# Ledger of designs, part 6: VH-VL binders against q9h9l3

Target 1, 176 residues: q9h9l3
Amino acid sequence: PRKMVAIDCEMVGTGPKGHVSSLARCSIVNYNGDVLYDEYILPPCHIVDYRTRWSGIRKQHMVNATPFKIARGQILKILTGKIVVGHAIHNDFKALQYFHPKSLTRDTSHIPPLNRKADCPENATMSLKHLTKKLLNRDIQVGKSGHSSVEDAQATMELYKLVEVEWEEHLARNPP
Key: E = the ipSAE of ESMFold2; O = the ipSAE of OpenDDE; V2 = 0.75 times the mean of E and O plus 0.25 times the DockQ between their complexes.

## First folded at step 3 (VH-VL)

Design e61 (framework fv_nivolumab)
Fold by OpenDDE, second read of step 4:
Structure e61 (fold): chain C 176 residues (1-176), chain A 122 residues (1-122), chain B 107 residues (1-107)
Amino acid sequence: as target 1 above (176 residues)
Amino acid sequence: QVQLVESGGGVVQPGRSLRLDCKASGFTFSSYGMHWVRQAPGKGLEWVAVISYDGSKKYYADSVKGRFTISRDNSKNTLFLQMNSLRAEDTAVYYCAKGTYRYDHSGLFDYWGQGTLVTVSS
Amino acid sequence: EIVLTQSPATLSLSPGERATLSCRASQSVSSYLAWYQQKPGQAPRLLIYDASNRATGIPARFSGSGSGTDFTLTISSLEPEDFAVYYCQQSYNWPLTFGQGTKVEIK
């Protein structure tokens, strides 16, 4: 079987009013939760809003941060040929200005069996925090310091593992 | 309960080297950034260095750049500070401090060791 | 580096009195300001983080306020164990920096 990785990104606000979401951190973990990549990333444009309460990004993190173009290259190298698991992963890919093949993408925010297991409506979009608490009995994104993309990526992978067999069979029968 | 225990302090002459150790327990060591903070006798606190949870990132105060090296062994739950080319102004109690947030080094210290005294004198 | 200036240098008060400590930053640190307490012969202890959040186990008599460049630590009613040195610390940018400290001593 193909190697599987989970990804989570944090974004800051750039542009005149900080409305543009720019990649500021990216974390990638393997199937076992081992960190393969975790870098602070410097956007090409001036940061207007660090969005710290959500992103966890502070000005100090941008010191010696990896330039976006370099980071993007590093990240894409890791993702190429892999099954990529994420939560609301379209946001991550958008921030990366990259889109992984749909057949190799797994979005835990759109897996009905996962929601069912969590006693949630199958067609609802549940937060990573909620699913993690319900299914893993784990608290993530606690406090006011923002998210940890490593922690979120790990949680995402663990959630997917709960429904991996069922979902992979479903996808095999119903290719995207 | 979180515990941090520093060791390795002592009296050394200027120009000499010393290595400090900090043994951590009571938390997942490998998930947190770790810091060194020092305090000269009768003076305030001075941040020295930080190392990320996986050791991939390190930052230093200008006063110690090029002389001090922070490192860690996650398999042993131990933080290190290699101090080279020691100066009189390096005399201080050195504290290891736990970063507050998982997988981040945001610069807050929620737990401190009791410190180890380093005295640099001729 | 961001310089934090605390005032007053020393605050002499009696038990039961209100203590107000100031910390000013040379530039904005947003809300990334923490307060620590250090008693003689002990390591510092985190009191407040992110300007106004009380750390776990910290009594309600301790409160923090402020944003940008001006911050305040308030002890509503001093207990005997509160006589110590208090430091503010910014985590907005590298290098991390502390204020020079305010000593709260018994009158």
Scores: ipSAE 0.016, ipTM 0.669, lowest interface PAE 5.0, mean pLDDT 92
Fold by ESMFold2-Fast, scan of step 3:
Structure e61 (fold): chain C 176 residues (1-176), chain A 122 residues (1-122), chain B 107 residues (1-107)
Amino acid sequence: as target 1 above (176 residues)
Amino acid sequence: QVQLVESGGGVVQPGRSLRLDCKASGFTFSSYGMHWVRQAPGKGLEWVAVISYDGSKKYYADSVKGRFTISRDNSKNTLFLQMNSLRAEDTAVYYCAKGTYRYDHSGLFDYWGQGTLVTVSS
Amino acid sequence: EIVLTQSPATLSLSPGERATLSCRASQSVSSYLAWYQQKPGQAPRLLIYDASNRATGIPARFSGSGSGTDFTLTISSLEPEDFAVYYCQQSYNWPLTFGQGTKVEIK
């Protein structure tokens, strides 16, 4: 079967007043949750705002971090030809400056059956934290010191697996 | 219950080597960065070294670079510090400390071992 | 390296009194400042992380504040078990550094 991976990225603020989101960490896990890639990534421009409360990124993580161009090449080699699962994944692809085919993309923030299982409105955009707590009885993104992209990618894959059979069948009958 | 137990401390002469072990239990050892922190008798705390959860990244204090090597064995839940070319100023209680954030080695210590005393003297 | 300077070196107080401990950084550490408590013969214990967040199991009487270069640890009403040495620590940059400590002792 076509290989499946889950991705989660962390972004820091660059550009005027830190308004631009630049890639600063990327984690990719396989179907079983094993880590395939996890690197801190150095943006090509000056970091204005580490956004540590959400990103978990600190100045010390940038020491010997992989330059963006190199990291991007490594990441795209892993993603190409695979089904890629993410939560609000358009943000990750934007940070990577990458287009992944819609037919191979699975966004757990926009899967109606998943929301239904969580007793949420089918087309609402629910947070990864809420869906993970409701459906997997697991707390992620705990505390005020930022998120772990490894933990988020693992949770995202586990959430997708709850609806995988149903959703793949739906996509086969209703191709994007 | 998280526990960290250091061992391997003792009295050693200058210029010799010593290895410290830290046995971890009560948490998923392979998911956390680990640190060594030392404290000379009657003095404050000094950070020594860190190793990432997968062992791929290591950082050292300048005072120990080239002499000390941090390593880990995730299958045995054990952290190591290999100390070479020991000096009198390395005399201290050595603490094993757990990083707070899963899959991160940035340096905040939520749990510490009881420490093991290393005395470097003639 | 970033130098952390704690003041006062010693704070002599009675149970029930408020303790205020200061930590000053030689350069900005943003909010990446933690506080630890150490009792004689024991390992340090994490109290506060990222300037103002209480660690798990730490009583509400402990609070932290500050950002940039000036940080404060406050113990609103000292209990007998609070008499100890307190260290601040920055995680902004390598190497990680600690302050020299403030000893809170019984008057």
Scores: ipSAE 0.472, ipTM 0.810, lowest interface PAE 3.1, mean pLDDT 91

Design e62 (framework fv_nivolumab)
Fold by ESMFold2-Fast, scan of step 3:
Parts: C-alpha cells; structure tokens; sequence
Structure e62 (fold): chain C 176 residues (1-176), chain A 121 residues (1-121), chain B 107 residues (1-107)
C-alpha cells in the first residue's frame, strides 16, 4: 500500500510496582503531518506510575480518556493496510498488543542511510531528538514535562521522507 | 542494597573510542531511568546523558551530542556509554546514577563510585 | 541552558555554627532543585530534592527552602562530617545543570 502514516505512543506503568508498560496516549499523523488520531487512553489496569517525565501523562488526562479496548479498535482501523512509520516502533506495537506486517513497517531507529546522513554509525540506534536536530535542524522534546506524541510522530514522518526513495528501493530489492 | 559498579575507564588517545559499563544490583533496574554524570579533575559536576527505563528515550548534554551514545540492557541490569571522537576536554571521572523517583524526578539518589577516563597522548 | 550560581564559593566555619548556602538560577526552576554533598574521593550524596524534601537517611539539621530563582540550603549546627563541597542541581529543563559548588571548610 501507498498510504503512509506515522505513529508515536506514550506509556504509563501498571501492574506490580508499575513495571508493566500500558498504552496511555497515541498520536497518528498522515504523510503531510496532519493529525489523524490523538487520544489519551485509559489502561485496563490501574495506573501505578504515570511516568510523567517521559510520557507527559498526568492524572487529569485520564478523566475523559478512551478505554483501551475502544482506542485499540480505532487505532488498528487506521493502521491496517498502511505503511506505518515510527521510531523504536516495536515499543508502540507491543503497547497496542498488535502485530503489523514487517513489510509495511518502517522504523527510523533502524534505517542505516538515515544514520549515515546524520554522521552516525550505521548500526547505532540514535534517539529521535538527536536525528531530528542533526537532519532537520529542529529541537523537539523541549522541556521536562514529558513529550508531545504529536510532535514526535510529525518529526518521525519528516525523518523518513529524507530517505524514503532510497529505502523503498532497498526494500524492493531486499524484502524483509 | 542498591549498588552501581562502573567499569571501562582508562587512558585513551584523542579521536578514539571507549565504552563504559555500569552494572546495577539491589533494585528493579528496568523500572528506573539512568544517568551519566562526569567530573573533571578538581572541577564541578556536569550532567552527560539520560536514558529512560525502557531505553526508548534519551537526552544528551550539548558537549557530547553526536559523539556519545547511552544505551542499556535490562536483561543484564547494565547501563552503557559509548564514547566516540574523544577529546582532552572529556577527561573526567564518569559516574552512573539512578533517577531518585523512577519516572518523574531527575535527581540522583544512588551513584556509582566513578571510573576515570583520561584522554591524552 | 539554565545557569545555577552558588554563593559563597567558600564558607569557613567552626563545628556548631550555622551554615547558610545560596543557589540562584538564571531563570525560574519552580521547585525542581536538589542539593548534594560531596566529600573528597567520593561520589556525591543526595541531601534535598524538590527544594525542601529531605532524602532518606539525611539528618534533620539539613534543610532546604526557596522556589523560583532563589534557593537556600541550611545546616543548623555543623558536625565534623559536614565539612564538604555542596552542589545545587536543577531538573526544570534540559540540559540538567549543577551549580559550581560551595566548599564548607573548617576555620
């Protein structure tokens, strides 16, 4: 499929001592960076640790949050059949309890040409913030109140577009 | 008891690479953010980098961006700092440190003893 | 980056005296300020977090106060083991930054 979206999820801690990562926000943007989905999501288990520093999630965000089962259904309808771009995207899919075909998945933390353009070792896993600053000359994740998943999804899409032609050609010759 | 043990320090020439390890014990490593903080001989403290509990999010001081990479292996309770393109100015004792409140506080409640990195010819 | 300025650079006092250490931020850090103690050859030790909360195991003679740009660490009556270097640290914004330190030395 030609349709492409970028996703970024935020997780909170549930389960014993907050060790389990549960979905608490999901943002999806289209190729141009327009928001297709952005909702706070209520985990099925009680939240032990909001992980606010990393997630940006606070107790007040849960008041009108969409229950996990409903949110998951909405999100999967958007992702199904599309090329999905993310950064360290396996974490997002794990939180969604979802398998997306490898042939339709693009992970900007594992694209060697992208690291090469950033003057980084091709096999290194670079942060989204680093790649965005180096290649787009833009600062994201500014401040300490947690991340904007919309901003992260938008940056991820723009990063992928820098190597899209080259990487799609590579994948056509070397299918995963 | 919480314990952080650092290794990998030594003398290295400018322009080369070195990797520091920090082995954690006495707590659930995968639940905590981890930091690297350095201190040049006779000088004050300088924050270097942080990595989130799951390894998905990282931040760096401007002085090390593009040269240093922080990473972790939660199955081995180990924190890493890969240091590339080392400069004389990187000479310091490097401490690994645990976030004092797992996800919301960026203070350092437990520190390793430090490992000395000397960058000189 | 947020610059933290500590004063005085050196504080020379005798055991039993009160020590008052200042930390000033170049912009508001709200209450996201911690204090650490470091002795020669040792790693720093957390004393105070979120401006005024004492860390576990820290004696009651240590107290922190302040908010915004002006912060104070007070040691009500110095013990021999309190002679050390003290650092403030802000966690309000990236990058995390420390003050240059105040050395509390015996007179």
Amino acid sequence: as target 1 above (176 residues)
Amino acid sequence: QVQLVESGGGVVQPGRSLRLDCKASGFTFSSYGMHWVRQAPGKGLEWVAVISYDGSKKYYADSVKGRFTISRDNSKNTLFLQMNSLRAEDTAVYYCARDSFRYETDYFDYWGQGTLVTVSS
Amino acid sequence: EIVLTQSPATLSLSPGERATLSCRASQSVSSYLAWYQQKPGQAPRLLIYDASNRATGIPARFSGSGSGTDFTLTISSLEPEDFAVYYCQQSYNWPLTFGQGTKVEIK
Scores: ipSAE 0.000, ipTM 0.517, lowest interface PAE 11.9, mean pLDDT 87

Design e63 (framework fv_nivolumab)
Fold by ESMFold2-Fast, scan of step 3:
Structure e63 (fold): chain C 176 residues (1-176), chain A 123 residues (1-123), chain B 107 residues (1-107)
Amino acid sequence: as target 1 above (176 residues)
Amino acid sequence: QVQLVESGGGVVQPGRSLRLDCKASGFTFSSYGMHWVRQAPGKGLEWVAVISYDGSKKYYADSVKGRFTISRDNSKNTLFLQMNSLRAEDTAVYYCAKGEYRFDSSEGYFDYWGQGTLVTVSS
Amino acid sequence: EIVLTQSPATLSLSPGERATLSCRASQSVSSYLAWYQQKPGQAPRLLIYDASNRATGIPARFSGSGSGTDFTLTISSLEPEDFAVYYCQQSYNWPLTFGQGTKVEIK
């Protein structure tokens, strides 16, 4: 059986007017929620907008941050060959400049059984914060100091575990 | 600086169609869920429709379901609302609204709004 | 669908007075409630999100409180520019819904 990890990335704005999303932090946890990776990451381009309200990233975090190329290598070594769980995970993979096989990807923003448990229509989306409150009765991403990517990765894994048996059975019958 | 600009409003006869456009700038459009909210003259706000960041998920208010279609073109930073089978009750200012949370729509509060475009369905 | 009821419908006050606006939900929305200000001919402006957090650029005189079914928007001392219509909005359940609005008008 393939091992499973959950990932959450924080991005900052780079490029003209800060329109480009560049990786600035990545957290990866194992099935039990233990931290496997958690580093601030220095983008190769000038940071125009820290997006601190959501990212939690401030200039001081960049002083000793791991350069993007090195961090990317470390992260990909952890993800390769594993089932990777995330929320709106396509954006994380884009920031990593990485393709992960769809057959090994689990996106909690695109799992209909999770929406049903949360009393949300299957074709609507629901934020990680909202799903976590409705299904785990836990508040995450509180306040204005930005998100904890560790907290988000842990919540994402716990949410997936609520539907894991049902969803893995579905995927076995309906391969992506 | 975030800006949303609606266009396509006007006067139209009942039963006809109209398309509204919303041009976005000042943020990474492809990372956010987008909404349409309307307001009938002299009345309150009514949520109309939402589309996910990638366009794969769409949801509608019961009053417009089956008649309106929300869509987006991330390469052009543009949100659309195709309105078919228009009724007098659809007369309203239509606002394009940005969801607060990056990758989905369920934060559901709107940090930025367009100026609005008036749609009048008149017989 | 969750119905939001705002009261009073109209609040007539003078500059410098405290304004207290109520929003009541037909079922619990936890803290997933926002407040908006709308002036004639303008789009709504976000004031408060997640029941009590001020949006960027919103003056400290605006505060939100409450959880579950009962929510309050308070303006500690009305400025001339604060006379407007205020809407509450829940994001706890689909469809998203707004209250009918409270008009704060000059006495």
Scores: ipSAE 0.325, ipTM 0.761, lowest interface PAE 4.8, mean pLDDT 89
Fold by OpenDDE, second read of step 4:
Structure e63 (fold): chain C 176 residues (1-176), chain A 123 residues (1-123), chain B 107 residues (1-107)
Amino acid sequence: as target 1 above (176 residues)
Amino acid sequence: QVQLVESGGGVVQPGRSLRLDCKASGFTFSSYGMHWVRQAPGKGLEWVAVISYDGSKKYYADSVKGRFTISRDNSKNTLFLQMNSLRAEDTAVYYCAKGEYRFDSSEGYFDYWGQGTLVTVSS
Amino acid sequence: EIVLTQSPATLSLSPGERATLSCRASQSVSSYLAWYQQKPGQAPRLLIYDASNRATGIPARFSGSGSGTDFTLTISSLEPEDFAVYYCQQSYNWPLTFGQGTKVEIK
């Protein structure tokens, strides 16, 4: 069986008026929640908006941040061949400028059994925060210091584990 | 802690050459554009040159274009300014300045400065 | 090149007073405007970037405002250590340019 990893990225605003989301931190954890990767990443363009209240990114984090191209290489090396679990993971892949095979991707924001377990509509898009609270009885993304990508990645993995068997069977019968 | 230390300044005659060095520490040098900014005695600040993080792009002020060359050695965390055909008006304190958060070019802000090195061009 | 004109040339004030410094660009620089402080015998220090963002470690009494062609640096209440020369700088286009500076001196 393929190894699973969970990924969560934090983005800052670049480009005109900071509307472009650029990767500024990436965290990857294994099936057990162990951190495999956690780095601040320096975008190739000027940061207009750190989006600190959400991203947790501050200017000081960028001083020794890993250049994007280098970080991307490191991250892709970890992800290659793995089942990658994330929440709204298309945003992470977009920020990484990377496409992971859909058959090896698991998006916890689009798993109907997970929503059902949380007493949410199956076709609704629920936040990671909400699902984590409902199903894991844990508060994440609290406070005003921004998100912790490690915490979010770990929560994402734990959520997926709740429906792993059922969902993997579903995917086997209905390959994407 | 970010630190920039300039060296190589001195007194030279017009037409001579001089090379300035700037040793950087406390940040990922290879990730940032770097600048030279100068200040003539008792005068204001004048931007001189910038080099992108990987050295692939360089821009110069018109006043030094064709005479000065900015370069860097990322393996040594060092920024250089080769000054040729020096003129009296090149007399100034030369500051090494760190650019902000950009790969392909410098943002154009200077969030950290060295203490400068004095270059005096006189006959 | 984009010319930045600062005013006044000299500002004489007492500690505790409010200082208002102006920087006008010959053309729009959007928000790509920074402010620096320079004390005698020292290198310049970044105060404000992107027109209104305080650099790390800069006291709250410093604030920047403006966009386009007109920018203002405000020191709400001058401290003794604030008497220095202040420069604005645009990064909208090459070449990068500075204003000629405003000297804030003690009255």
Scores: ipSAE 0.012, ipTM 0.572, lowest interface PAE 9.0, mean pLDDT 91

Design e64 (framework fv_nivolumab)
Fold by ESMFold2-Fast, scan of step 3:
Structure e64 (fold): chain C 176 residues (1-176), chain A 123 residues (1-123), chain B 107 residues (1-107)
Amino acid sequence: as target 1 above (176 residues)
Amino acid sequence: QVQLVESGGGVVQPGRSLRLDCKASGFTFSSYGMHWVRQAPGKGLEWVAVISYDGSKKYYADSVKGRFTISRDNSKNTLFLQMNSLRAEDTAVYYCAKASYRYGDTSGYMDVWGQGTLVTVSS
Amino acid sequence: EIVLTQSPATLSLSPGERATLSCRASQSVSSYLAWYQQKPGQAPRLLIYDASNRATGIPARFSGSGSGTDFTLTISSLEPEDFAVYYCQQSYNWPLTFGQGTKVEIK
């Protein structure tokens, strides 16, 4: 098994008018798509907007959620030293208040060969939903009940696998 | 058998220093955060300090900040509390306790406790 | 810091009776509340964590409930070994804090 994981986070709105994005769920899967971590996370600030339509998070999920500081430590221990795959992953790292080395980061929203396979412009930023439908023939993020971060993390890893050999060779010639 | 054993307690004059040790056995010490909790004679429990499983994070009660230092040696399965500038109000039984969450940060519940060691600060 | 207030300070009951102990937090601690039992001369023992989960080896007569600011520990039918001091503890925010304790004693 590779030293590679995929991550997807869900955020809720905190702060004035719910405009601050705070971590409220994190899912991490291994290379084969097995779940290594999946926890609801309690932000240290009052939740103003659950953003349920996108996050899938409701008040009941917060009752037994792991406090942010504890969850952050658990997550960082899983990520440290591994190749981390995500989609628009800068948002996840921002919510975690964490910097991951660029050389060990793979962002499926910014991999030109993946866009090429999807018949999209190589330099465009495509949604996870679009790439997954186009390349894996799967519908994710369906309905109004919110996204599944496990489903999104699994889809993200599968997307990366489609271009892994090609992209790792590119990175070896053009170090990030 | 999971066990924690404290040592190093005794009688000490105000302003002096003491170091407490806590020896762990029966679990993977390096995977868990560790706490110090104290109890003054006839009174309730007071949380003192915590250290993360890898020693990178430490938190203290305001009453001991700047005077006490928590540390650990994972190769020896031992937790330490260095107590400086001791005051009469530091008189208590000091317990070491194991955090419940494996690889968790410093907050949480304490599922395994030592028997305690008495520290008496008197002039 | 978050202050936990336990009531009553002392609860005098007979074996077989139900004990209900309260813990009130000065601000919401969500469900990050534990209960400990302490007997004279002994270290505390974890009974309940995350408000309602029994720790390993703890008898079914012990149950916890509540969320936010109001929490309850219930002992459905007191056994002789249950007469002890009980403490609540929050892990929601730093520093970690304990309540002042409730003593459950024989009438």
Scores: ipSAE 0.000, ipTM 0.466, lowest interface PAE 17.3, mean pLDDT 86

## First folded at step 5 (VH-VL)

Design x10 (framework fv_nivolumab; at its last look DockQ between E and O 0.90; V2 from the best seeds 0.74)
Fold by ESMFold2, look of step 5:
Parts: C-alpha cells; structure tokens; sequence
Structure x10 (fold): chain C 176 residues (1-176), chain A 122 residues (1-122), chain B 107 residues (1-107)
C-alpha cells in the first residue's frame, strides 16, 4: 500500500503589512514519527513579520535557510505518490504553492471519527493542541516561543493512527 | 533531573589535539541542540559551537572554525568537541550547555555542565 | 557580530537593596536576550530568557525588561545568595554572544 507521511509548516508574514503567509519551515515525518525532512525556508519576498509567538521563526533561523524554490522541490519529491496527513492542511499546501491529490490527503482538523473520540461535534474544527491533549495526553505548542513543526507533524501522525482503519475504509467507500 | 558532565580536559602543548566529552542525562537528548561555551581564566563567556538535535547542522565561532569539530552520538547521549591545532588562547574552562528549545538550535542555555579545564602551554 | 556592553562593571550594594543592571546591544536583538548568574567556581545559571521571562525555579525578585538595544535586569531586594557576576546573552544572530559581565558585590 501507499506510504504515509505527515507534514506541518510554519509561516511568516510577507507583503503589505505582513499579511501574506509565506513558508518559513517545513517538517515531514514518516509513519513511525521519524523525521524525513526539517528545514527552515527563506521566502522569496522580504519578511515583514516573523509571527514568532506562533511560528517559532526568528531572524537567526533565516541565516543559511534553504531558498523556497529548492525547498519546494525537495518537499514535493517526498510527497509524490504518498498519503499526506496534516492539520488544516490546505494552509500548508497553499504556502507550498501546491495541492496534493484529494484522494491522497488526510486532514485531522476534519475527520468525524476523530472528533467523536475527542467528545466533539463531528463537524467542528478542533485545534491540533486541543486534540493532542485530549486524545494523546500530550502537551504541544507550550510557552510563548512558538510552535515546533516537527512536534506538530509527529502529533498529527499519531492522531491519524487512532482512526486510520475506520477512515481509510470510509474513503474507499466514498471517494472524493 | 538534567545532568551534564564534561570530561577530557587537561594540559597540552600548542599545536596538539584534545577531545572533550559531555555525558547527558535527565532529558531527551536527541530533541535538543547542544552547545559548547568556554571561559578563559578571569574572563567572560564565549560561545564556541552548536550542533542540531539530529547532528545534521553545525555552527562555530570564527575563533575556532576549521580547528574544532562538534559532534554527537544520540544513542549514547554524548556530545563531543574535537579540538585540533590548539593555541594558547584556547585555554579555558569548557562548558557543555543544553539548548532551551526542543527541535531548535537557537535560543538560550537552560542547563550547564560543571566545566572541564583545558590549558594550552609549552 | 553583535557586541553586548554591560554596565556598570561593578555594583556594590547591601542586602535588601535594589540592583539594576544594564545591557546594551550594538544593534537591535529584538527581545532575544537572556541573563545568567555565575558564582565563583560554578557554571552560569539561566535567570531570564526572551528579555522578561523567568526561567524555571528563579525567584520573583528577578525581573527583566527591555527590547531592541537596551535591556535591564532588576533584583528588587538583594539576598545574600545574589552576590555574583551577571551576564547577558543575545540569541538574535550567529555567533551567539555574551556581555562582559557585571559583578554584584557586598558593600
């Protein structure tokens, strides 16, 4: 069967007043949570707002960061042909300027069986932090220094594993 | 209880080599960047080098670049500093320091070892 | 590299007094500055990170403030164990650098 990976990205603000979200870190883990890719990425545009308290990105990270074009090529090679798991994953794909086939995409922010396990309405959009605490008894994204995309990608994969059999069967019966 | 224990310090002649070890315990060693920081006798602190949590990236102070090599063995929770072509100005207490942020080599040093003295003299 | 200049070099005070230590950076370091305490024969101890956050186990009498180029460590009421050398350290850019230290000594 197809190999499965989880991805998480961190974004910084570019463009007027820093309102455009641009990719500044990407982490990809395999099914077992081993890191396959973890790079700080230099956006092609000037960074206006590092958004550090959420992104964890500081100016120091951009020194020797991989240029966006190169990083994108590396990331897409890893994703090709694989089931890709993420949380609110459309934002990650938007920042990558890439959209993975829907049939190979899994979004833990919108999986009804996962919400049921968390005692949440099936159509609710739940934060990764909240789901991870409720279902894995693990604290992520602690403190004021921002998020770790490695930690977040690992948590996302573990959450998907809780519902993998049920959800893969559902998708097989109900193709997008 | 986080613990960092340096070893391998001593007296060596200029131009010679020395390797320092730092044994870590009490935390997930493979999730943190690790640093060496030194302090010459009666002087302030100088950052020397860092290695990323997985060993894949290394950065050095200009004063040691090309002569020192930082490395780690995550299976043994051990940090290393290989010091070649030693000079008198390398004389210092060398501290092993834990990076403060998980999966990030930037930041601050929340735990330090006791230090090991390296003396470079003829 | 970013140079951190601490002042004063020595601060002579009595227990119970307020200590105010300054650190000035040669260029902006945003809020990416830490303070350490070092006693003779010991390794440094992290007091404050990101300019104003107390590290684990640090008493409330220690506080940090500032951003950009000007930073302050305040000890609201000195205890006997607070007489030591204090260093600031920036984590804004490579290489990481420390100030030269401020010695806080008993008057």
Amino acid sequence: as target 1 above (176 residues)
Amino acid sequence: QVQLVESGGGVVQPGRSLRLDCKASGFTFSSYGMHWVRQAPGKGLEWVAVIRYDGSKKYYADSVKGRFTISRDNSKNTLFLQMNSLRAEDTAVYYCAKGSFRYDSTGYFDYWGQGTLVTVSS
Amino acid sequence: EIVLTQSPATLSLSPGERATLSCRASQSVSSYLAWYQQKPGQAPRLLIYDASNRATGIPARFSGSGSGTDFTLTISSLEPEDFAVYYCQQSYNWPLTFGQGTKVEIK
Scores: ipSAE 0.632, ipTM 0.873, lowest interface PAE 1.7, mean pLDDT 93
Fold by OpenDDE, look of step 5:
Structure x10 (fold): chain C 176 residues (1-176), chain A 122 residues (1-122), chain B 107 residues (1-107)
Amino acid sequence: as target 1 above (176 residues)
Amino acid sequence: QVQLVESGGGVVQPGRSLRLDCKASGFTFSSYGMHWVRQAPGKGLEWVAVIRYDGSKKYYADSVKGRFTISRDNSKNTLFLQMNSLRAEDTAVYYCAKGSFRYDSTGYFDYWGQGTLVTVSS
Amino acid sequence: EIVLTQSPATLSLSPGERATLSCRASQSVSSYLAWYQQKPGQAPRLLIYDASNRATGIPARFSGSGSGTDFTLTISSLEPEDFAVYYCQQSYNWPLTFGQGTKVEIK
């Protein structure tokens, strides 16, 4: 079986009016929740909106941040060949300008058995915060200081573990 | 209950070295950035240094760069401050302070130790 | 570095009175401003973070307001235990910096 990692990224706004989402932090944890990667990342373009309320990113985080191209290389090296777990993970991959094979991708925002377990509609898109509270009895993304990508990645992995056996069997029968 | 206990303070001559320790308990030490803040007698507060939760990043005030080294041992819940080439102006009560946000070196100081006095004099 | 200037240097008031303390930043710190209380012989205690949020266990009589460069700490009705030195601190940029402090003393 392939190794699994969970990823969570924080993005800031660049480009006109800050509408472009640029990678500013990436956290990767292993199956046990151990941090494999956690870096602040410097976008190639000027930051217009730090989106701190959501991203948790502040100007001081960018002082010695890893340049995007370097960070991207480091991250891709970790992800290659692994099953990558994330929540709404298409946003993370987009920010990384990288697309992981679908057969090796697990998106906790699109796992019906997980929603079922949380007494949510199977085809609804539930937030990571909500699922984490319902299934793990843990509060994440608390306060007004933004998210922690490490916490979010850890929560994502823990959520997936709850349905791992069932979902992997499903995917084996129904490969994407 | 969160507790931070500093030790290692004392009287030293200029140019000498001293190491401070801070023992932490009551929280997941390895999840928080830790800071040193000092206060000269009868003066205000001065931030000294911060170390990331995993020790991978460190930042220092200009006044101590090149002379002080912040470090930590997460297995022992202990924060350290190695002070070299001490000067009279380094005389202060040194506080270890807990970062307020998990997995972040920024934020504020939600818990403080009692402080340990360092006196640099001839 | 970002310089924080507190005013007044000393505030003399009686118990039950309203205290208003000012902290001005040399440049915008957005809302990343905290307030601390320090009593003689004690370590500082966090009162307010992110300009207006009370820390855990802090009485409701303490409130913070402001954004950008101008911030205010208000004690609606002073209690005897509130006479102390108060510091503001910014976490917007490196290095982290404190104001010089305001002493609230009994009149």
Scores: ipSAE 0.732, ipTM 0.903, lowest interface PAE 0.9, mean pLDDT 95
ESMFold2 (binder alone), look of step 5: mean pLDDT 94; pTM 0.954

